VH-VL binders against Large ribosomal subunit protein uL10m (mRpL10). Designs and how they scored, part 86

Target 1, 224 residues: Large ribosomal subunit protein uL10m (mRpL10), of Drosophila melanogaster (Fruit fly) (q9vpl3)
Amino acid sequence: RGKINIQRPKAPHYERARVVAVTQPKYPELPKAKSCFKTRAERTQQQQENPYNEIIAREVRNWLDHSRLVAFFHLSSITADDIFRVRVQLHKQNLHLKSYGSKIIEQAVKNTRYEAIVPLFHSNHCIVFSPDPEKTAALLRIVRRVPQMVLLGGIVEETMLSRNQLVAYAQMPGLHAVQAQLVQTLSQAPGHLIQQLQAHQNSFVQVLDVHAKNQMNEETPKST
Short names: E, the ipSAE of ESMFold2; O, the ipSAE of OpenDDE; V2, 0.75 times the mean of E and O plus 0.25 times the DockQ between their complexes.

## First folded at step 5 (VH-VL)

Design x3 (from s2 with heavy chain D52Y S54G Y57D; framework fv_anetumab; at its last look DockQ between E and O 0.02; V2 from the best seeds 0.00; counts 0 for: pae E 14.1 > 2, placed apart)
Fold by ESMFold2, look of step 6:
Structure x3 (fold): chain C 224 residues (1-224), chain A 120 residues (1-120), chain B 111 residues (1-111)
Amino acid sequence: as target 1 above (224 residues)
Amino acid sequence: QVELVQSGAEVKKPGESLKISCKGSGYSFSEYWIGWVRQAPGKGLEWMGIIYPGDSDTRYSPSFQGQVTISADKSISTAYLQWSSLKASDTAMYYCARTLYDSSGHFDYWGQGTLVTVSS
Amino acid sequence: DIALTQPASVSGSPGQSITISCTGTSSDVGSYNLVSWYQQHPGKAPKLMIYEVSKRPSGVSNRFSGSKSGNTASLTISGLQAEDEADYYCSSYAGSNTYWVFGGGTKLTVL
């Protein structure tokens, strides 16, 4: 994966795009959970023919235009209780967990500098939006204990960051507060649960890392 | 804390009507499918049907279509299973269950069950 | 008219691994990765152990694993323990009209 070099003026474009998005009419949102009753194949066909696809794509564009922090995750299948628990924890930090189909993401980023994110959505995914880029450390702290959500990368202050760059960004000023909160959380949680989450997280990350190495360069020996 | 609480055990006679309930709490009731599963004494699980409380979209197994009515009242977070005329063969344990958010058939939370006995 | 076939019973000793099969058709188990497994202890409601063939919900031990080959899904329990003694049911998406079916169930006996 490569970094995209974007040299466009950002502030005037961002403000104009934000004003336009705010003044446009808002169409009714469709119930997303009902579409899950159908098989994955039927869901894909229904989404392609749904007359509201452009309305949903506009919602995604609005989130992208007005969020200073956007994080992309690979999502394994997860119980409704677990995902709801994570969504509530994130919402308390002004972090908004969303999921959209890959075709809708393609529509949303068409003719924008964010077209490069489309390949991240070939598999099951979720996205976290927030107006508060300083919440990146809190986001990563919460999600580190959710092995079903694997960080792929993000956008901070309208700049695309790789997984490693986003982690490094989260370690900027304020690290001591994050470290103290993490230690307190671990001391209050059951030890076996924390160990199980960390084991699953490591296993899934290893699979993704091996896959990325195979795609980038076949000359590199496979890690054990 | 997600919880599904079902109504109490019932003893009925053949031909009587019955409506049992399943109250959900600790989650957004209208955004998850709720299903009903039958288990006759000493027998396996049978998928009966499912409802999306947000718009009352209801789907039935072919073997239960027309035999029962599944409904929900989202204002009180309650789903129902109803018979207009009970048969002795309806004697069973009945479970309600909630699906995973993006699924209509993977039940992650279950009620405690309601035993229905149909006897003379 | 979709049916899932499970063995009626399986037994094993503590510490062993056992596998429970769930056989459907090319139109259900063979066509979709939407198989789940439930554990039911006597007098209790079922518990979801595996979904989407091989995924574990939070709080389910990694001793439980799932797989699928052709029209047959499998639940494997490693390091068998006394508390694993229960009935196990598979379930699969059944196609048109968007309904699901259960298998007949398998009684697992430990010791």
Scores: ipSAE 0.000, ipTM 0.407, lowest interface PAE 14.1, mean pLDDT 75
Fold by ESMFold2-Fast, scan of step 5:
Structure x3 (fold): chain C 224 residues (1-224), chain A 120 residues (1-120), chain B 111 residues (1-111)
Amino acid sequence: as target 1 above (224 residues)
Amino acid sequence: QVELVQSGAEVKKPGESLKISCKGSGYSFSEYWIGWVRQAPGKGLEWMGIIYPGDSDTRYSPSFQGQVTISADKSISTAYLQWSSLKASDTAMYYCARTLYDSSGHFDYWGQGTLVTVSS
Amino acid sequence: DIALTQPASVSGSPGQSITISCTGTSSDVGSYNLVSWYQQHPGKAPKLMIYEVSKRPSGVSNRFSGSKSGNTASLTISGLQAEDEADYYCSSYAGSNTYWVFGGGTKLTVL
C-alpha cells in the first residue's frame, strides 16, 4: 500500500493496534521453533556439500569403468610446472593423470570390486587412466624420469596387479592376446594383493628417505 | 576453422632428395599430432608415421622406419616429410592429417594431398 | 601386408541401406574400440565419417552408423544417395608396436 504510506495517513488508533497484536498467532517466537530453524539450516548446508562429492565420485567411477589400465602412484612434493609437463607427456599418449581426495575415492569405490584400493590413498597420491593396456610400458618409461611418482600397483583388464606384476606386463610384446594371458597367469586374491601393495608403499617411503639423503649428498665429492 | 595446407606436386628422378610440407592453421598446432599417410596410384591408404610438434616426439610405421624422416617446426606451424634418396616406388599421393593422441585411432582433419611422381 | 580386410566393392540403390565390413584380428579391431571410417571421393582427401567404432563427427549425416562384433567392424549407410558413391576405408589402432592399420578399401556404387 505505498500510496497510503506516501500520504502518511495517521496510524490506527492505539487501542485497535493492541487488539490486533493480542489476537495474532505468535508461533515463530517459540524457543523450540528457533532451535528447529538452526538445525534445519545445518542440515541444508550438509546436504548441499554431499551432492558435489557424489558428482566427482561418479567421475572417478566412470574413469575406472572405462579404463583398461589404471595405475596408482605415491606422489611426493612436485612443482606445478613439473607435474604439468608430466601431464602433457602422458596426455599425448592417451594416459590421463588424475588426483582426487581420499574421501572422494572411498566414496567412488565403496561397495564395488575396487573397494580394496582405498588404503593406497591415505597419503599423497595420483592415478593414471588409459583405455589402452599396452600403454603400460610407455607409462613406466615416462614415470622412470619422475622420481616424485612411485608406482604402487594398478588394475589391468579388470585384474589387480602389484608393482612387480605391472613391470612384468609392461615387458611383454605389444600383442594384446599375449599380455591378457600374462594378466590371467599373474592373478591374485584382492586381500593378498593389497597387502603386497601396502608393503611396497612402505618400502618406497624408505627408498624415498634414502634417495632424499643421497640427493643431499649429490654435491659432495663422488668417489667414482 | 581447422585447416591443413600441403605443398604442391613434385616431379623427381630416382636418387634425388625431397622434402614436402604440411601447414596447420585454426588450432593449437603444438597440441595435436600430425600424421603422414601414403596412397600409391590406385591403391589404399598406408600410414607412415606421426609427430608431436610440441616436442618433436615421433612414431614410425614399421614399414617406413628408416625410409623417411618426419620433422616439424612449431614456430611456423609446419610438419615435414622427407626422403634422402627417392625410388620409383615412392610415387604416390601423400596426405598429412591431425590426431589428438598417438593411439586415438582416427585422423579428424586431412590436408589436400601432395602428389609425388618419381620417374626418369 | 597387415591391412584390415574389406570387400573390394559393394552396391545399392537410392534409398536402400548397405553395410561394409572390416575384419581384423584380436590385436587390433578385437582389442580396441578405436575403429574409424573414412570416405574418399575421386581426387579428394579422405573425410572422417565415423570414429571410436560408432561416433560421428559434427556435420556427418545420421545416415552413417558404425558397429563392431568381435574382430569385425561394420559401416552402415542408410537412405543411400548418389553422393555416397565413393571409396570407404576402415582403420584401427593396432597397439604400440604398429599403431595404425588401414583396410584395403571398398568401392561403393549407387546404382
Scores: ipSAE 0.437, ipTM 0.724, lowest interface PAE 2.5, mean pLDDT 80
Fold by OpenDDE, look of step 6:
Structure x3 (fold): chain C 224 residues (1-224), chain A 120 residues (1-120), chain B 111 residues (1-111)
Amino acid sequence: as target 1 above (224 residues)
Amino acid sequence: QVELVQSGAEVKKPGESLKISCKGSGYSFSEYWIGWVRQAPGKGLEWMGIIYPGDSDTRYSPSFQGQVTISADKSISTAYLQWSSLKASDTAMYYCARTLYDSSGHFDYWGQGTLVTVSS
Amino acid sequence: DIALTQPASVSGSPGQSITISCTGTSSDVGSYNLVSWYQQHPGKAPKLMIYEVSKRPSGVSNRFSGSKSGNTASLTISGLQAEDEADYYCSSYAGSNTYWVFGGGTKLTVL
């Protein structure tokens, strides 16, 4: 069993190194020295006043603002190695896995439209960001293989979705915008009647469109 | 034209292992989910599970989880359904089907079915 | 086994319109517009007739239509023809834990 030379850790496999380089948030190296002996409570208290937290909070906000797909996960007893593996897989799909402290998240979303997500971050968590909402299915495929990652919910096209809604969204074909709108409309409580009417109207329009397309296809003369 | 061709009928005894196949053609096999559906004689359809051949992501119905194994070989555009130990209750027609899109349960193309008979 | 509830049988005369219901729960049919309908003739594989509650695949007759109200999806067949005699199954997404489920099936008889 080759003695893990702690002093000269073998350079990670080039692929791993590359992924780490690309996926690791370039956090300014906090001076290593002061963080080792502070109790979790002290760390949490000091994190509130640390200019660094503001920077990270800004980063989180930036990700939220520029992502069309955001998924929130609870992490249950996941190892760093497992996270890395998942990160690599996600990165291949232009999905960006990030992990932030709960306090940072709170700070980042305070007084913003994202404030509603704060309750999701009571435990160990990670966030996956993507500029492409069409990657929702890919995301779910990857993370379902990781039992340590539990989907809590997400944001798609600026709409907050529950876990179930996100799963359903992922199963829907490419009219993502329309789908998201539908999900939003369906999630909006009050007017059962209006919802039924709209659903019927949309269904009707779709049926008409299909009918029109079918008629067009029938009218294309078989050029002999 | 999209086509799914399944392996032939099987007659087995309880306790035997079995692997049946479904070969897809006429489309990009790796980009569409393939599902398996069971139909016992004179009974209704049962959703068993689906697999994405591109990465072998597999999803099972709770009723079939651990009872069967769904797999795929994208290199030969073939999906598989297998049992480690057959039971008499496994006697059924088994259909493979392609999903219309993504991991949906909308199956637009179906195989011809594989009849599996398990009798002592 | 979680199954959608369908009537065991329905019947109609040629030219009539019939409706087959598929009743789920608020967690499946009621929550998602992910209902499919399949037609199965004896000894044949099922055929997709409707997907996403009301959409028709290419090649499916416009006599087939789908709708949903609450926890119940419906397949309507207008202008009933002899060839429509078959078993019809609904299917729906049933949530993250159960994925998709089928109804018990409905035998349609054309008189």
Scores: ipSAE 0.000, ipTM 0.501, lowest interface PAE 10.7, mean pLDDT 82
ESMFold2 (binder alone), look of step 6: mean pLDDT 92; pTM 0.945

Design x34 (from x1 with light chain A94T G95S N97S Y99W W100V; framework fv_anetumab)
Fold by ESMFold2-Fast, scan of step 5:
Structure x34 (fold): chain C 224 residues (1-224), chain A 120 residues (1-120), chain B 111 residues (1-111)
Amino acid sequence: as target 1 above (224 residues)
Amino acid sequence: QVELVQSGAEVKKPGESLKISCKGSGYSFSEYWIGWVRQAPGKGLEWMGIIDPSDSDTRYSPSFQGQVTISADKSISTAYLQWSSLKASDTAMYYCARTLYDSSGHFDYWGQGTLVTVSS
Amino acid sequence: DIALTQPASVSGSPGQSITISCTGTSSDVGSYNLVSWYQQHPGKAPKLMIYEVSKRPSGVSNRFSGSKSGNTASLTISGLQAEDEADYYCSSYTSSSTWVVFGGGTKLTVL
């Protein structure tokens, strides 16, 4: 759990070139030192003055519309080389790792049934897209060896699933009809799904807080 | 100690088939990709392709795709480079080398090389 | 067939420092920190000297160092010794149609 298990990427030559192109940043970096707290009106005006965000938000919406599997992850500090190698492994399974700013995610899902996912992206995050929901098991197998990526939940067949529900879905091998029935059953209780996703994120945050406090207050075990 | 041992020098005529080998020892063979690098007499290094011995997944340079076949047998820790029909232009030193990732771009251990001479 | 540009030769005296350049494009050296350097003595296999621009494998002298600026990577050899006389090749990962590209090689002569 504490260490990255290095996995060897196996994507074909042409797919590797495509994966590298896709992982390159598409927008300029903004200097942190000039961050300013602004009124609601000022923030709305600033957002409307950046047409580049609309282009990327449209890209995100296209990924959501054309993906039958979408998985959301909290992302801890990871090197560019390590995340690149993870992307290559994922691409072999037709899994596409993307990272977008919180405002872009909000803009992409605004006025859609997925608007409730916005709170998941206020901290460091990444998203994995795939047109193939059968790849959920492969996805979870790959990310088990990447402790910096923590599963928050996902969308399967346009149905929002919590972490536990997505893990359960991954453990159902080969029967598309059974998996579709599970997704349909989960969609019959839509009022509780948002709370389940928020509870999962809150539990994760609380676990991190407890862990941080333990590391500050408790000394490492001594045996001399 | 990690070692890659290649088969001996070959002298062939145009049109003949050939299969040369590269045997790994001192490490877990299937955990590393094996690459092939060509060096024509008095010339520089040319990347030909790589193979993952664990599942025989391959990557080829466009200039060598269809010209050679790379294969591996993980049960005997050996990778192969083969030609169905040799040409005089195939005369070169051929090196096998180990790499951790297909995206790493570097080879940490190299075989001693196999000289292939195609004449007449 | 060589995508990366190296000088054909470089020379120095024992104890001096020399630098070998390796110039590529934004599709290889300019965009990725995946540049390697190999040393090859006549009749011998290449030996990895530097990988990922500036990292040294175990057993490689700290006299060898690597750096990169823009589309150009550099190998610097300090305190030149007679045994350093060899051909040096750079290589890089590339996002183009091939996975790896090599430089043309540089012959180092130690006088």
Scores: ipSAE 0.000, ipTM 0.422, lowest interface PAE 16.5, mean pLDDT 75

Design x57 (from x51 with heavy chain L100Y; framework fv_anetumab; at its last look DockQ between E and O 0.14; V2 from the best seeds 0.00; counts 0 for: pae E 2.9 > 2, placed apart)
Fold by ESMFold2-Fast, scan of step 5:
Structure x57 (fold): chain C 224 residues (1-224), chain A 119 residues (1-119), chain B 111 residues (1-111)
Amino acid sequence: as target 1 above (224 residues)
Amino acid sequence: QVELVQSGAEVKKPGESLKISCKGSGYSFTEYWIGWVRQAPGKGLEWMGIIDPSDSYTRYSPSFQGQVTISADKSISTAYLQWSSLKASDTAMYYCARQYDYSFPLDYWGQGTLVTVSS
Amino acid sequence: DIALTQPASVSGSPGQSITISCTGTSSDVGGYNYVSWYQQHPGKAPKLMIYDVSKRPSGVSNRFSGSKSGNTASLTISGLQAEDEADYYCSSYTSSSTWVVFGGGTKLTVL
């Protein structure tokens, strides 16, 4: 955000800052803890003075609601040129790399089914969105070549998957099996829909977890 | 089941070339990387590098860059580790192992190939 | 490149619990949750025992558990048995130029 907005030339100039500095009374320094403490009213007012965060939070929610594939990554130090090349490769596959501040993500997902993702964003991170869950394999192949991007997990067809489950999903034949399982759940009586969706989601996640573990350790018996 | 089978032990003289192999089975060979790990006699494990068999993309640890060549032939599900000119210091056990990417574990290991280089 | 720090040896009696530490920096163990532990018996290939700090592959005894606090990851073996006698190596993803780093290894002796 290094853009210069000529429409808002309100920053103090050197000359004005100099005049203010020489005329300002000198006061003793306050301890950092005291200078940083604010009343509840002051915190509320500061929150209301940052309305742009609400606009960006709504954009994040819109991406989440309109994407059938969402992948979360830890992002370590990477040059602007390198991340731009990754963004271009992803865009060719209809994969959209976005980065948002942690507080904006918290605001966007608060009181939604996505609230569980908040702990993933305590450090540098980025998110990849796509309307096409079939692009999961292409996504993972591209990001494997970027050691600074580490997969944390994702959401596919509204199902939260760990990173190991997302890798297993990428190796599954087609997305039709996942869609068939969801359709089977949705065909049940509406009065029990939430319980049935949660049961099928847990069963599906468990199957993917078992499948991923079995891929990693074929030496043990596969029990169900 | 997932299995990695390595070529047999080698005894070589300094200056000779060598190519050892690692054959994967029981999984989609092109969906995982093959990593190579060195263990000098009585010493610990050292990660050497990886290859993606789908397009032969390689990445080496800085300590092994220019010392060895990693390659693969996806048509026969085999990865290779090669030296153009062996040194006595190359004497070690060499393991291949399956790895999805840098942040994933080496989950299945070959039995190891012992390389002995002596005059 | 820099290796993760492990004690050279640890010992315990059958039935006891032992813990092996693996200390790194904020660019590896401290910064990420991608720590693995491998068991190696003499003359054999290493076997994955723990991945992603605390997860066990199928077929690994639940006597093996992993944890992490700050820059230090730990492998705990409960109900120690004679067959647990082996060398144990930790490994981590690193954001440094090496991308994968191993610990120096710990020899576990079952007394």
Scores: ipSAE 0.534, ipTM 0.777, lowest interface PAE 2.2, mean pLDDT 79
Fold by OpenDDE, look of step 6:
Structure x57 (fold): chain C 224 residues (1-224), chain A 119 residues (1-119), chain B 111 residues (1-111)
Amino acid sequence: as target 1 above (224 residues)
Amino acid sequence: QVELVQSGAEVKKPGESLKISCKGSGYSFTEYWIGWVRQAPGKGLEWMGIIDPSDSYTRYSPSFQGQVTISADKSISTAYLQWSSLKASDTAMYYCARQYDYSFPLDYWGQGTLVTVSS
Amino acid sequence: DIALTQPASVSGSPGQSITISCTGTSSDVGGYNYVSWYQQHPGKAPKLMIYDVSKRPSGVSNRFSGSKSGNTASLTISGLQAEDEADYYCSSYTSSSTWVVFGGGTKLTVL
């Protein structure tokens, strides 16, 4: 009786394999993190009775106060698994994806400098937080590939930006690069100015010399 | 200045393969995506799909999924649209256009490539 | 399937103001839609005229404006000129569809 190789079981007979393949229960892939991204309606209903709303609101405020980069997204129909994948990618870049109910957001930002963001949360949404504004480009690179996430705008260094402004910001050279360019440009400017001034002076002197020579030639009387 | 230049008109027979090109210039080619749009004769615009040239991430409209292949070579700032087997129904003008992502507009367009498929 | 509906044709006289509508069939009235408008002259590539419902790219005439009310986006062309005769297409990325959709196009005739 040949040793049953438990590591490489012999493929069952073709007919058996077909039956097994057809009779295998298709287990729906358990959506990862079912609890995290409920529909707006579901979240709103649950929040009305939740004694923890104040705690969550404080959490949101804390994130806003400690983040130098905040991006707001509309969420279309997206699976929990897809959100999880995006979350992992963002997390690798120290970007934190969060989702809160609209009422919680309203409560969190009421009478604060962030109150202007409330109108953005009229639909299903998520927020990405980062302590580093330089991660804007990394953020956009990741979320562009998620068609269910639509960029609405954000806050960078306490300034509210539209989505177009965020894209523009992400495309800007780093501060140091810009500074370097500025220094380089400024260092070249005096040299060019001096050259231009010298060129004009030299040209002027040449013209005067020619004029002086011409006058001297006219004053030499032909001594007959 | 941002410019997209497409390859010239093509006349093909049914069953033949075809690859047309779109070369971008005047911007960082890898910072923006390239979308392809079909326009059949006398018909409207149809979005076909999009590619991220930075790593060749590609997405297609459902109507074009499996019908065409979009690719890119970032080293020469060129995107491609190809067919393995052309059909008469593929006769159309094909445009490439710059698009930042799905939700952004097609802001710069190529001049178009006319593809004629006839027996 | 999400569709954008445009009138097949509109006409106007020089100097008049005309409006082209683009209506989405999406029941998700509350979704964020980014609407763009493109102008296409015969034998030419489309040109972006309006994006994000009402924003105008640099180089586009201020005669072109965009608006949205409910599920209907509108392109308005003021002071109609002969050069405005073209096909106009609306486009949108909708919350219901994860791809770009174009309207059927509107032929504008300047009388």
Scores: ipSAE 0.841, ipTM 0.920, lowest interface PAE 0.6, mean pLDDT 87
Fold by ESMFold2, look of step 6:
Structure x57 (fold): chain C 224 residues (1-224), chain A 119 residues (1-119), chain B 111 residues (1-111)
Amino acid sequence: as target 1 above (224 residues)
Amino acid sequence: QVELVQSGAEVKKPGESLKISCKGSGYSFTEYWIGWVRQAPGKGLEWMGIIDPSDSYTRYSPSFQGQVTISADKSISTAYLQWSSLKASDTAMYYCARQYDYSFPLDYWGQGTLVTVSS
Amino acid sequence: DIALTQPASVSGSPGQSITISCTGTSSDVGGYNYVSWYQQHPGKAPKLMIYDVSKRPSGVSNRFSGSKSGNTASLTISGLQAEDEADYYCSSYTSSSTWVVFGGGTKLTVL
């Protein structure tokens, strides 16, 4: 066995510096946080709680507490018309597209089980909330066509899921599908019933095994 | 288990039409996109575009827009790549592959369909 | 439209470790963690080896690993074996109008 092909075609090599630098947004640029030491004045000024921030942080807490589905996205450059159309489409499915400042998110999740999500919000982002975890499949089908919204992961039934785990969850039958399968199985041969119950039970165990509350981020640290 | 099976090799002349196929099995065909990838002889891989078989939503790489047509028939779990008028420069291997969305990998690939266009 | 830059070829002896680089921009490799690597043996379809920069699909040897620093992703193959001789392609999500981009490919030769 030896080398077969020596030549390879190159994709067109446009002058990317001249064209891209004018129009290309730099998203996401992680980290964009300050790398310098804070002064005493900056620390003192930051100690004051902004009442408006706390009102908005309470809104976020309320969304988190009442949403059985939460999905996090990186948001690259998108027109106001396009994001509005996506918001309307999501809203029709009881999916609520929101965006909040990173400091508000930090206040909202302080002393909650969701503190691990804070690093996701130091770049341009958006969040989708819903009381209906059954809408995960609908959410993913809608946002797959929006290349500017890149799935980072989510929370389903208080369980933090990576983006691959969220996709797998969306493909599993829900509780209603399990209940409907039981009714159908009772109308069939006994051996079939045992196999169907085992399959759905294994699917439920698989969802529970994905219960990794400290594995919200799909990105691994550079050292791993 | 997941399998993409493509139609056989084709030898054509310039100006002829052609439609090649990619049949998916072992998964829910409408849950994933089908992407098409071109590889000219001895050359690298080029992403051509995708189709969502559930409703035939289609996107093309700018280099291939207007040059080919991507379609699907979800009732038989099959995607298609079609030319109305072949050129000699269309000689290449064409792969279909499964992709969830733009940021997800091409995780399963068909065996490829060699298209040869010569006089 | 845009291409990721890979070396044309790399070589190594059995048992060695080798690294293949894939350099892009802040609009793809640098800005996102959705880099994949594909292995292609002559006459065969590409096979997914690494996704999301560093994750391995089931059935892929742990001799294959991936990483990223800045605008450059890397595929590392440890314990090089004769069967690793193939072409390797990186790919990335991109926020530009092409959305998916491949590298030019790297021929790995095992001496």
Scores: ipSAE 0.438, ipTM 0.754, lowest interface PAE 2.9, mean pLDDT 78
ESMFold2 (binder alone), look of step 6: mean pLDDT 92; pTM 0.946

